# Designs tried in a protein design chat: VHH binders against Outer membrane protein assembly factor BamB (bamB). Part 10

Target 1, 360 residues: Outer membrane protein assembly factor BamB (bamB), of Alkalilimnicola ehrlichii (q0a984)
Amino acid sequence: CGGARELPDLSDVGDGVATETLWTASTGSGSASSAYALVPAVEGGRVYAADSNGRVTAWDAESGERLWRVDTGRELAAGPGAGGGLVLVGARDGRLLALDAENGEERWVSGLSSEILAVPQIARNIVVARSGDGRVYGLDGLTGRRLWIHDRSVPVLTLRGSSSPVVVGNRVVVGQDNGRLVTLNLQDGEVIWEAPVSIPRGRSDLERMVDLHADPLVFRGVAYAQAYQGELAAVGMGDGRERWSRDIPGHTGMAADSRQLYVVDDQSRLWALDRNNGATVWRQDRLQGLRLTAPVVIGGHLVLADEEGYLNWIAPDNGDLVGRDRHGRQPIQRPPVPDGDVLYLLSADGRLAALRLVED

## First folded at step 1 (VHH)

Design d3 (framework vhh_5j56_2)
Fold by ESMFold2-Fast, scan of step 1:
Structure d3 (fold): chain B 360 residues (1-360), chain A 125 residues (1-125)
Amino acid sequence: as target 1 above (360 residues)
Amino acid sequence: QVQLVESGGGLVQPGGSLRLSCVASGFTLDEYSYYAIGWFRQAPGKEREGLSSISSSGDYSTSYSDSVKGRFTISRDNAKNTVYLQMNSLKPEDTAVYYCAADLYEWSGDTYDYWGQGTQVTVSS
């Protein structure tokens, strides 16, 4: 009796939250793989995006006018990350490229130990990048010279792809493939604390897989991490102590506001949890069976994209499915990027759209 | 064990048509709610190009690259566990090895991890 998932019937669902299209652009050929973390970056009034064939482009965020485009000659799998005058992209062959944000000229290239499938970050002139083998690097932003490296403790079976490290102040938060959440000192890579989010259990390698594949979320002094086959945990940034945990496994990702954590489980059910204690506020099951992106909070709304090109709009206070709007027929594989009242969508074919929420 | 087997390739003249078949084994098209089956091609010395996909979510939505939109059509026969690529108005630049690939979301967020061996399509007079 069962075990196969049925697709949701959403034929009764009307239009979602009204948006105005400010501009659209093409990044080139789009993404060659759903495991690639090719997401637009918004920094300093500019939007940056990369395609799998090696192109990196910058547009004016307000007008959509193309400012520059560069062909790196590499299969790009992650990025861009933007900051400190740099645009950072990671390649399938393990090369990390730093481009000048003003004109796209290559400043440096650094080789990492494996493919780069996680968005590189930069803060305080230190570039943080993760290779597919689980290593995390701190590099000098000016030269690409290695400042430090963090190796994982014990090899385990992992999901293809990698969660992106998150930089907050002088801390780097890393979700490891062994189910541990680790916080590093940005300057020297020293481990400040480690917290077990999920403990491997079961008899087989598959049963013991507890990869923190979803990007960790840091919000107001709390780090949230979700394990592929395990728990969701809230951990204090200052002490690494667990505040609460729930048996809500998943890999899709999370968003938060001042009251609630929004998380997608392994069945594509959307949960709203009280951030302080993890208690369920509401759950929305109507999207079960769809492949969803992580939720995004924008303008008092909650939105999730899906592989059929829809934006699914949810009311944060009660979980009601407000509506759906289709933005092309190509998959949206990574969460839309919010910046103020503007949402940036990148479709798998390389279509980039800037959508502004229309307020009454 | 998951396998994909392509067939239907061959030599065709410009303006001709071919139908490629991708037979899946080791899973059924209804076994997993999350899947995407894609058609890709690679010509010698060029990067692999995604052409079309069909996914399990929503209404079984399809997608096409600009180079083939309006000429190629992807379809599915669940009873035969087969995905088809109908190729019309073929051009010499369509010459390539064509691959069928599956993303079963077994390791969610993964690439197309299951690939067929490929089938050669040659468009020349």
Scores: ipSAE 0.000, ipTM 0.106, lowest interface PAE 21.9, mean pLDDT 83

Design d4 (framework vhh_5j56_2)
Fold by ESMFold2-Fast, scan of step 1:
Structure d4 (fold): chain B 360 residues (1-360), chain A 124 residues (1-124)
Amino acid sequence: as target 1 above (360 residues)
Amino acid sequence: QVQLVESGGGLVQPGGSLRLSCVASGFTFDSYEDYAIGWFRQAPGKEREGLSSISWSGGYSTSYSDSVKGRFTISRDNAKNTVYLQMNSLKPEDTAVYYCAAPYDSLFEGYDYWGQGTQVTVSS
């Protein structure tokens, strides 16, 4: 323990899953803070990405040809989210911007109560955005007018940054800073159900921190939520009933396939759990000491990016470290984005790469 | 494309039992995997209420609303493409039209395929 983290010795690990670089591009300046949620969005055969200095760019997903680029003039901290003909970005000053997906022209700007550090979403002409103070907003997609607000969070010490709400059908799944997983009606913001994932314990505000900082994962009718200094829980989407829970705290995030949930704990240990009962299938400890992104499932493979610019490839069946490949020397702070057999990778300095899996 | 047909409703006295059946065509239950089949009811002057759901994988795949927990049991017979709702200790408040439904996604309230419904009346 101490001031410096000891990096693992992975010099014995060979090359990972083979990929072909389809194209590379620059978003501009990259991300100014590790708390920012600047992540590529893939929608309608296009890739969208933002930098923290205010640029938003669209590329053709197949060729990497730049289709448009605009300068918003704002420090961007979250997004883009894409859908419904819009590209949505959140600014550090609390402004949410909706751009036309076709040409990047500003459609509207709406002000939220504090900085926007979570990727905005859109479904059924409703934009869902979260501000850093924990409030969740539903906005009209055409005008940016506020339709509803959800504010159940009490001021609590939380990790810097904010989990993104997840929209599924007519529901919004929100991980709150008080350790609760909440599902809201998309149309009016009314609470459908609430589930306690973790209960604050201890005597100080720091000890009582149970923020659901990791993005909740919804997969095949189950919502998964992981608390900082608390539990991991699986909750049914229909009524909020807890299926199982485990004492696996963390803030990094999760992925799932038909059999297993993959989760990173607070020590950067990667767990595979049986999705149905939460029982441990395997654990991979060789990545301890690295700052990892959430796991990503692509083409029957499992991959995690790290602070040294590596993609770390793990076998889903047994947790073996298959290999690792370096994609630059700058940190990768957000999970790569999968689309079919292509992985979109954004480095902290703004380098974007489209990588196609060569093998299954 | 998907068709659901309910049966088994009727008149029953308080404290009695009924078994509802929902037969599916246009898909097989074992091919639906994690999709849930749900039972719902709607009483006069009330909103549609979700009662129970069952999915195909997982072993922890049944759920019940608090109003029916312990009294109603959902089950399936994949060979017959049928989902059942066993209703015990029926109360006058259980009087409603009962529907089975299948989703395009796994949210039980977002079900897109609905049966025609079967009337359950708890009275003399």
Scores: ipSAE 0.000, ipTM 0.143, lowest interface PAE 17.2, mean pLDDT 82

Design d5 (framework vhh_5j56_2)
Fold by ESMFold2-Fast, scan of step 1:
Structure d5 (fold): chain B 360 residues (1-360), chain A 126 residues (1-126)
Amino acid sequence: as target 1 above (360 residues)
Amino acid sequence: QVQLVESGGGLVQPGGSLRLSCVASGFTFSDWGSYAIGWFRQAPGKEREGLSSISSSYGGSTSYSDSVKGRFTISRDNAKNTVYLQMNSLKPEDTAVYYCAAEYDTLGYSEDYDYWGQGTQVTVSS
């Protein structure tokens, strides 16, 4: 007993945007925790995915044929990230593993200060990883040797998991749990700028939670950050100066196109904001009560996955709920990964699907 | 609406030089400062290769691929909405269709390009 969470009535909603299943595969056992950031990575015509039991697999993106599979022997909680000839996975015990993208052989292992719950990234031969205690590391891609560490204050109460750092060129964008957005130099970890997105307020530790839990989004020279119990802000990448802000708290994540920012708030309401000034263009409330993934822009469409296994398709121009399609009954806990006109969908049980948009 | 038009291609002998031009329309002078422009090439049966880029951020910072570094120079004339690629010491392996592409300025980081020209043929042969 105890009552059930109210789910929205969407029985009147028809089929969504038509997709063709190119292939399906299994990663193994799937994800052991909703806090784990196990997401497919697409790089160089290959798809990589990991499961909680330590398996990392590579498939040909076009055919779905398995190219390699390795067993790391560790409980994996984050990744993979792929690039620079590496596949990067983070373990619950704080170990960061770099695997050869060609054959899956271990190139190096580095120990971080706590569990790795954010997807590791690589750019310019530097690996960027975040541990659950909030530290961000820059490591040599060839050796795994630590180049720098960014250490910051951890609040008394923090959300489970961590937002992933975003690497853009020679910069690392970090959403901190103190409500600040920080941009670091990729080479040496020096702070380039720091911007307040939200300031802790209220009398209790719970009320003071302003964690930038959602992954920051960088799009066309602007960084967007959303606080758990605070503001959404648009910040210039060049100078860290706020362009605009809105009182739209949330933790789910964001997407953008040339005209609009798409944001999910703490009630699972989907907002479209004018990227230039933050003015509301539309809001879609019918998905309230669902646990949504971050929105994804693909082929001129907007899609969000949910805990019941649906892809929810929204019209970007007016926010209309176009339709829904169920891809199994297992939760989808991380946003589908777009690559061209193909969407890679990973369910909590480890089922991976490559879905191609049919002509609109 | 953004449009890119390449010109300056042609037939040259090994060791020769060419200057390619990419003219942008649909931009004002201020809009131009919000874009990064790159040069790419594609030879028959080969993958498309990025060669050089120039951005409005970092004072017009430039980048070059290893295959053309020291031989090719990218420059811009914002007043003319034009980007140039000066190609020196041309080799037979430089034979390709050359494209310019534009993206919104992400501080010169992104290699994801929103707009592409139709290309201009460069042939290096004796």
Scores: ipSAE 0.000, ipTM 0.175, lowest interface PAE 14.0, mean pLDDT 82

Design d6 (framework vhh_5j56_2)
Fold by ESMFold2-Fast, scan of step 1:
Structure d6 (fold): chain B 360 residues (1-360), chain A 125 residues (1-125)
Amino acid sequence: as target 1 above (360 residues)
Amino acid sequence: QVQLVESGGGLVQPGGSLRLSCVASGFTFSDYDSYAIGWFRQAPGKEREGLSSISSSGGYSTSYSDSVKGRFTISRDNAKNTVYLQMNSLKPEDTAVYYCAAKYLGFRSTEYDYWGQGTQVTVSS
C-alpha cells in the first residue's frame, strides 16, 4: 500500500513511428482529476476540447486556428462530445450543457442525477449521457428534454468515474458497474439484451466489484467488455450471446483490427488476442509499471500513451516495441484520438497536439 | 437514416484502373462533413479488410492499408456528398466486393455505423 510502482528500463528503445506536428494549442488549465473524461472531439473539420475550469474551445482541425472559446462557469468533468451542430460537456454538478458548435453559445442545460464523468454523445437528434450513479439518459438534442432513462442496481462500492456509452446505429452499448453489458434501443431506451461479462465474487464489497470501467468496444458486430476484477468477454451484437471470455481483468481499454483485439490488463501488460476465439497471439510485457492509456490503431500501427508523456509504438503483428517518443512531461491520461492519419493528444496540463503520421 | 450507394465496379484486366464512387444521403441532424468515410472489401472466404479512410471536411486526414498504399487514392467532394476510391495497378488479388461505410465522428467507437450494399470488382483476364 502507498508505494510508487517501479518504472521499466526502456533506455534501449529508440524513436517511435515518425510524426509531423501540425499544430499545438492550450485548452487552459487542463484536468483537475485523472477520473475526468476530458478528451478532444473531432467533427466537421473542427477540434473541440474542454478544461476542468469551465473553458470549451474550438479550433480549425487543419490549421489549429482558434474559432471560439467560451467559459461555462462550471467544473467540467466529461466531454466534449460533438455532433448535430452541438458540443456537449458534462459537469461535476450533474449539469449537461449543449453549446452551439458554430460559436459556443449555450443552447440548453439539463440536470442529471449525479456528476457526469463519461463523454456525452449525440446520434439521430438524441443525446446519450451517463451520470456517476450509473444512470444512462436519452435526451432530445434540440431541447435537452428527457426522452428516456435506463436505471440499474448500484453496488455499494464503485470506481470513481465510469465508462462511456457507445452508440452504434440505433443501439446504445453500456458497460455497467454490476459486471453486465447492456444494449439499449437509442429511441426509447428499451433493453434489447443484457449479458453477464463478470460475476461478483469475494468476501467484501470491494472484492466483489466487477465494474465494466473500461469503455466497451464494438467492432464488426461484436461487443468487447473488460471487467475491473473479472473477465474480458466478446458478445454478439445481434443476440447478446457470449462468443468467448478470458480471465484478463483491467480498466484501461481496448482496440481492434480485422484479426486481433488489443487489450491492456491490470498490470499494464499488452495482449493481442484472436478476436474470433480469444486465443493469445502475443503479449508485450516491457511496458509493465507504466500507467497506460487504451491502445489506438492508426495507419497500421498500434500506439499507447503513458503517465510519463510518452507515445509507445507497438508492431501489431508480433507485439514488438518499435519505439517511443515523449510529447511533454505531463501525464497523458486518456487515449489519443485518431482521425485518419492524425492523432490528437491531450495532456493533463491542457496541452493539445495534432500529430500526423509521416507517410512510409 | 444515412444511406450509402457504391458504383463504378466491374471487370478489369490486371494492371488496369477503376474509380469507385460512394454517394451518401439521408442526413437528419448532421451534414455529410460530420462523417468519416471508409472503403472496405471482402473476397470470398476471407475477412473483410479496411482499405482507406478519409475524415471530415475534404481530406484533412487520410489513411491506407499497406496492401493498397501507393496504388489506391481516396478523395472527397463534400458538395456532392461523394467519396471516391481511385484504384490503379489492379491485381487479381484485388478481386472482391467493395463497400463504403460511414462513421459519425461524435461516437467513441471503432465500428462504422452505416454500410453500402457493395460493388463487385473483378480483376481477371
Scores: ipSAE 0.000, ipTM 0.173, lowest interface PAE 15.6, mean pLDDT 82

Design d7 (framework vhh_5j56_2)
Fold by ESMFold2-Fast, scan of step 1:
Structure d7 (fold): chain B 360 residues (1-360), chain A 126 residues (1-126)
Amino acid sequence: as target 1 above (360 residues)
Amino acid sequence: QVQLVESGGGLVQPGGSLRLSCVASGFTFEDYSSYAIGWFRQAPGKEREGLSSISWSYGGSTSYSDSVKGRFTISRDNAKNTVYLQMNSLKPEDTAVYYCAADTYRLWGSPEYDYWGQGTQVTVSS
């Protein structure tokens, strides 16, 4: 794929779902790499965002007024995660930084075993972070002291970058580079269950690459995980037992609503699957050739951002491409972040926009 | 699995205050933790309207509709599995059945309110 990508013909597609821009802001220089997980965090009436040159900024979510900005002096590759009075950012040199959410002052710094490419999380005063070598850490939120560590069982060939751990109640859901979905106890890091999503097959290390690169999705007691060269699986959160699987490989990510799972495959085809049995409800192929973000469900609509700066709006019931709207000309590399009827959109160049769905 | 029970409604005078409580029960596993708890109301002959929401985890991101901003405050007590709506400066137009609703945890999706309580009546009159 070293040449110019063939883009789909979408000239027949009109305007999408109407939004009003509440405010715009700049993070500074944006993201230096598509492998970086620099995503806005929305917490306590504030929006936090980081750039790869080391800046972390807080804005009032309603007005867009800047509350603080700090320069960490580090190349940031992941975050922010926000919660418990902290803003958490991961650096390419393996440093995890906890900043005070009120003023951006550094509260602690902890060193992990390799680069941090997954968004750190916090719950119940425990910070959960993943390093690029596959290790998952539980750290004390007050001090940054290590409470536990989970090492992966077998090193395998993997994609550059890591899926973010997902914290649900007292559990940590981790997609591993060996194709397994693991659930850990938040307090002590003990394995609760481990489920194979995709089993390495083939003769070469490349053929056996089954990294769960896409972030796991947990919805109504079911964990969904998608492998790079393998399967999509639905696993019960309570027991780790597979409910269904499909041969739908990919690395982009997923969303769900009460009826359906929405997943992007390795060809940028969008699938809607029945959540109970994985049966195809519809598939939308018109976005093939675009580099898509994971789908987002907002206000009864489905939206995906792309490398050309568009938001692509899909009807959840039938998969029809409702419309598309351009929000700048720079790539959008990570899914927009929903909060109520507001969508927070971060472009690769560091442009941040708060968009409200127009009532209709 | 998730069951929501509202309480604290009743009759109040204009300018008065009420605190509504929403207790979540029936969690079988902590994996059923809600992404958000919201408060909604419905007056006779009118559509249901959203009033406020709070995220369940971490610091609790909050939002408010324009009709109640500055008068109502949402808060939570995670140890009691309870969300509160403190209603101040009540007006006759605040008369409605008030509902709490819960959305399941999602990383990248927007809240969709999956579980609803039975509602609690609030009447603002002399």
Scores: ipSAE 0.000, ipTM 0.165, lowest interface PAE 18.4, mean pLDDT 82

Design d8 (framework vhh_5j56_2)
Fold by ESMFold2-Fast, scan of step 1:
Structure d8 (fold): chain B 360 residues (1-360), chain A 126 residues (1-126)
Amino acid sequence: as target 1 above (360 residues)
Amino acid sequence: QVQLVESGGGLVQPGGSLRLSCVASGFTFSEYGDYAIGWFRQAPGKEREGLSSISSGSGGSTSYSDSVKGRFTISRDNAKNTVYLQMNSLKPEDTAVYYCAAGYTIKYSGTDYDYWGQGTQVTVSS
């Protein structure tokens, strides 16, 4: 659906960074909703992907050989998350499933308080999952038994979809619907610190929406969070103290390298900010009007996928639009997954592609 | 080289008890700040089943599968590089080869069990 939006003229843009297709596969039927967080997981030399109709598949990352496929019998809305010998998928009915990574057999199923729209994580045999009502759960990785729950304060209005919690060491970083970034202890769910990223303003519930809808990014001891209507903030992981903030609202997501933070605003403008002070290095406006995925840093390049099936390649040094390459005609709704010099692309129709950056 | 060696298996009658031990060599548990150790089993004609785990640190979290909760207890002795599985009220369906596995927590991913023992046979029969 392009008729309601003003699309940019990109007919002058040539081919992007060269890639070699290593293999392609089908996940089944793809994603039933743009609110679903169905994203490939890469772990232990394997690629895992799920479709909305309940299929979960594992492939060898190098060859694309299918290792296993199972049908969970459920409408899947989030995942997979992979680790600890498990593949984790969340269902629309609130069921969280843990499958054995070796063979896809179901290990356990646990019920959460509402639909699961955020990719489950696992660390130290603790599964971290978020339900659509904003609750974050810590579950035992071997049994699915609940270890702790973190309840949010209750905004009356929020965006459909959920930012994924991020696990770093013994900490869980959560972007909340109320505009706060919270860090929890992984073992017991106790709040370690919380930081206000954006404060609700205005008279209506819609005007007061400050949901940290974009996934928080943690990079080299700093957590970055972006509010839907409000601020972008950099917060120290050790103390929860704000280092800097900018008036750059959005919901798409972020990436970082050693010098810069890359962030997409609510107009699909791409910003590069100095990570130390938040000062603008460059901004690229030519992608305005496209529905973009979060930026991805790979091999010294910056790439964003879009709803027309393109990969848009940006030069990190100056923000120049290097080029675009189309990978099918179906939307790409979630960021490509990088692993070394390989990008894993999942299209809305369930096409999975492994693309290797080509050196010349 | 990291190695895990299970011991303590054997033949026991229904209702009996056994304690399994898993000894690590080639490393000490305190050298791995972000690690977990788990117990798994595999019965003839069945797939491998996770039973219990214990995470790193002195206050490490423990977990149990529903099939063994209340009957089995996992514990650790870091000074001996040993993890134990105390098995009580054993049933014929507990007959299996029991494995210990160790892994480390990977940023954003969780525990990947890289090191496995060879297993120890437990038979519950009259």
Scores: ipSAE 0.000, ipTM 0.100, lowest interface PAE 21.0, mean pLDDT 83

Design d9 (framework vhh_5j56_2)
Fold by ESMFold2-Fast, scan of step 1:
Structure d9 (fold): chain B 360 residues (1-360), chain A 125 residues (1-125)
Amino acid sequence: as target 1 above (360 residues)
Amino acid sequence: QVQLVESGGGLVQPGGSLRLSCVASGFTFSYEDSYAIGWFRQAPGKEREGLSSISGSYGDSTSYSDSVKGRFTISRDNAKNTVYLQMNSLKPEDTAVYYCAAETYVEYSGDYDYWGQGTQVTVSS
């Protein structure tokens, strides 16, 4: 790889946006791999989280009171996804489990073709899940029976882990390992449109790697997708036509507000782009060398977590690093989950914290 | 900014019909064709139930739950920014508050699902 990564000097940076800790909890053992997509789900006044050792827990979102905890007996690698009265978790052995959101009782288990490394989704009583071999499944939410399958060949060499499908209305947006963004009909899995985000180039499998590893972002009728080696593209949800593209490769992820798209590139530089045309508004380079999570927009602020346990607060209007605050010394490997003025943090060791912004 | 307002609920006898309307403001169906609009209901002491949905630019795709399939029909009028639920052959078990919702799940952007306040439907003699 040709040398060690050097951490940035941020000793001049003060404390960030003020937060109040509402509660803290433990999920159990935490995450066994940075490739696992174990993230809190917030739904119906409850918070759900899973550990890689098989535990799934529900807490009251306001108080942090534990409502239930179950042991699935499986190595969990993805989820939870929550909705429609279900909590969905994906296992390393390819099993997808649906638990009752009220009490954690198993409603059904369905077997997929390989490990589940992407957060399952549910909308309109249809569960959408992706297996590591690149297949996307639509399952009946009541029974777990397969309704449809979308099958595409997987490149010989790809990044470990999978981007999560995004459900918007009756559409499923999938970032594929071949550099294409595809939109499927939720009911039958029929392809509505496909858009090339990046085209494989070069002679070796490594040079041709264009995996859409970062989760696609859908915001106000536009789908945003970023390739590992290649382009960032904005695509119309209605027709799959490219609105604009930029040569900003990466795998970390994105956030948007009414004016700007916020994206992290492969050097951990944070870009703000005009959503309408992709023009650069600002770039913040001071976080280079940190392993960042995707940006999160909350309360008029932009925040990114890092492997040292910091929340890094950025001003959306000019990209200034407002401040940093440390929430333990364990890595934060997945983006914090916003819900209103509350931010949910899950550390790699399984510590969960609910933080409320204290700003008017 | 986005608002959904339901209307058309009321008291009806078993076997009767009602048409619910959901008027959207703050966005348009023709511009936001990727958005889906759904109808849900919740009866006292029961979980919220999804009934029907309609979505857009692919050509209209509609879905119905087994409890209402063949009795309820969803439609939209894009010029009026309105979605309708035509309810026929109503049963006492259809008594509930009916909600209109716009589906948009945009992670990390600060967007939320948009829900109306609900309209009461009572099926009794």
Scores: ipSAE 0.000, ipTM 0.185, lowest interface PAE 13.2, mean pLDDT 82

Design e1 (framework vhh_rezetamig_d1)
Fold by ESMFold2-Fast, scan of step 1:
Structure e1 (fold): chain B 360 residues (1-360), chain A 122 residues (1-122)
Amino acid sequence: as target 1 above (360 residues)
Amino acid sequence: QLQLQESGPGLVKPSETLSLTCTVSGGSISSSSYYWGWIRQPPGKGLEWIGHIYYSGSTYYNPSLENRVTISVDTSKNQFSLKLSSVTAADTAVYYCARDYDLWTGEYFDYRGQGTLVTVSS
């Protein structure tokens, strides 16, 4: 039935892609739960990060000089999201906070219906946030006033944690706990289309879990969504029509480049699929048994972080495990954040590192 | 509403540098979610990618143009700019500035300006 997790033997694997540490910093105490979506945000030459104990900090992206730090007095569970002069963090008590990006001053606080476990987004002066009960909110960026709410029926049993909404142009892409991918109008929250990615099957609530727990990925006019049990689907952004699907369940997440979709399945196997038809290009199984972050594409390289503090470097063309490098002893629970040739890495204990890819 | 507006001379002499500016209004270019770039369409031909810039200053150029092209961003003015050196008649085109969630491949624009015609002639 269920077996114990076996860790892979990676003792033969050498050093990965060369990086230079530009700077390191501490966010405070790190993340209190693996369900929390505490990830660095990079915006306007600054890096922002939050810890579970309520601290939000801004650093200069080049130097790592701390620009400001504030204590919100709340258990923070999601964010920051940054944009439009704001830094957005979500709290376990359902409060969404907007801080001034320049100095960290609180601009507004808005109350949502449940804990906030998804990174808030902002585009076109509209803040998009998701509460743990599955509701998605559009809020005025200046005031925090509600503009719209998208409601859905809540399944009896769902995974703890929430996929983050993705904002693309005038659209909000939401992976729902009922296995459906939904696209909303950013301005008014009107449903533009819904696509079934996975349909609940079986008799028990556990068997019927089809949460789109992995963050949806939108890349060049196609939305990709992966169900916890069931399918991975590619859906056209224009009409919500499925272009292809594969029986590759998972919850970790995805990345894409011009040729391929990179996806982690429920066994921590890494797949590269042809974006046009979903055909397998390669699969890398050597990382099975590790708890992986979503893949990240940076500088023509593919990288995944893991629970042992490693960055695992994979060749995009053939899936070869190039190498791995350890960055501390604590788990890395969220994908590193790329910005140009720099990778921002946040460990579970709150250690933040800015790593620059070294050229030839 | 987000708007992108190209500005610059409509006529440039051969061997000189073409300079265009894109002014962004209704939104901030200081965003980790987007790339800001330039694409052109020569008369009777398809779209050609010139390059994109991330708000941090990281640039990505078409390899065929990389020796002549410079894209810069000014987050304080909410603007980004294109300089294309040593122009010839082959550089005559409608130039568009654009915002995209990824590097442009000729398939989609998230947002673009109306375009500005640049003629290279003596």
Scores: ipSAE 0.000, ipTM 0.167, lowest interface PAE 13.3, mean pLDDT 85

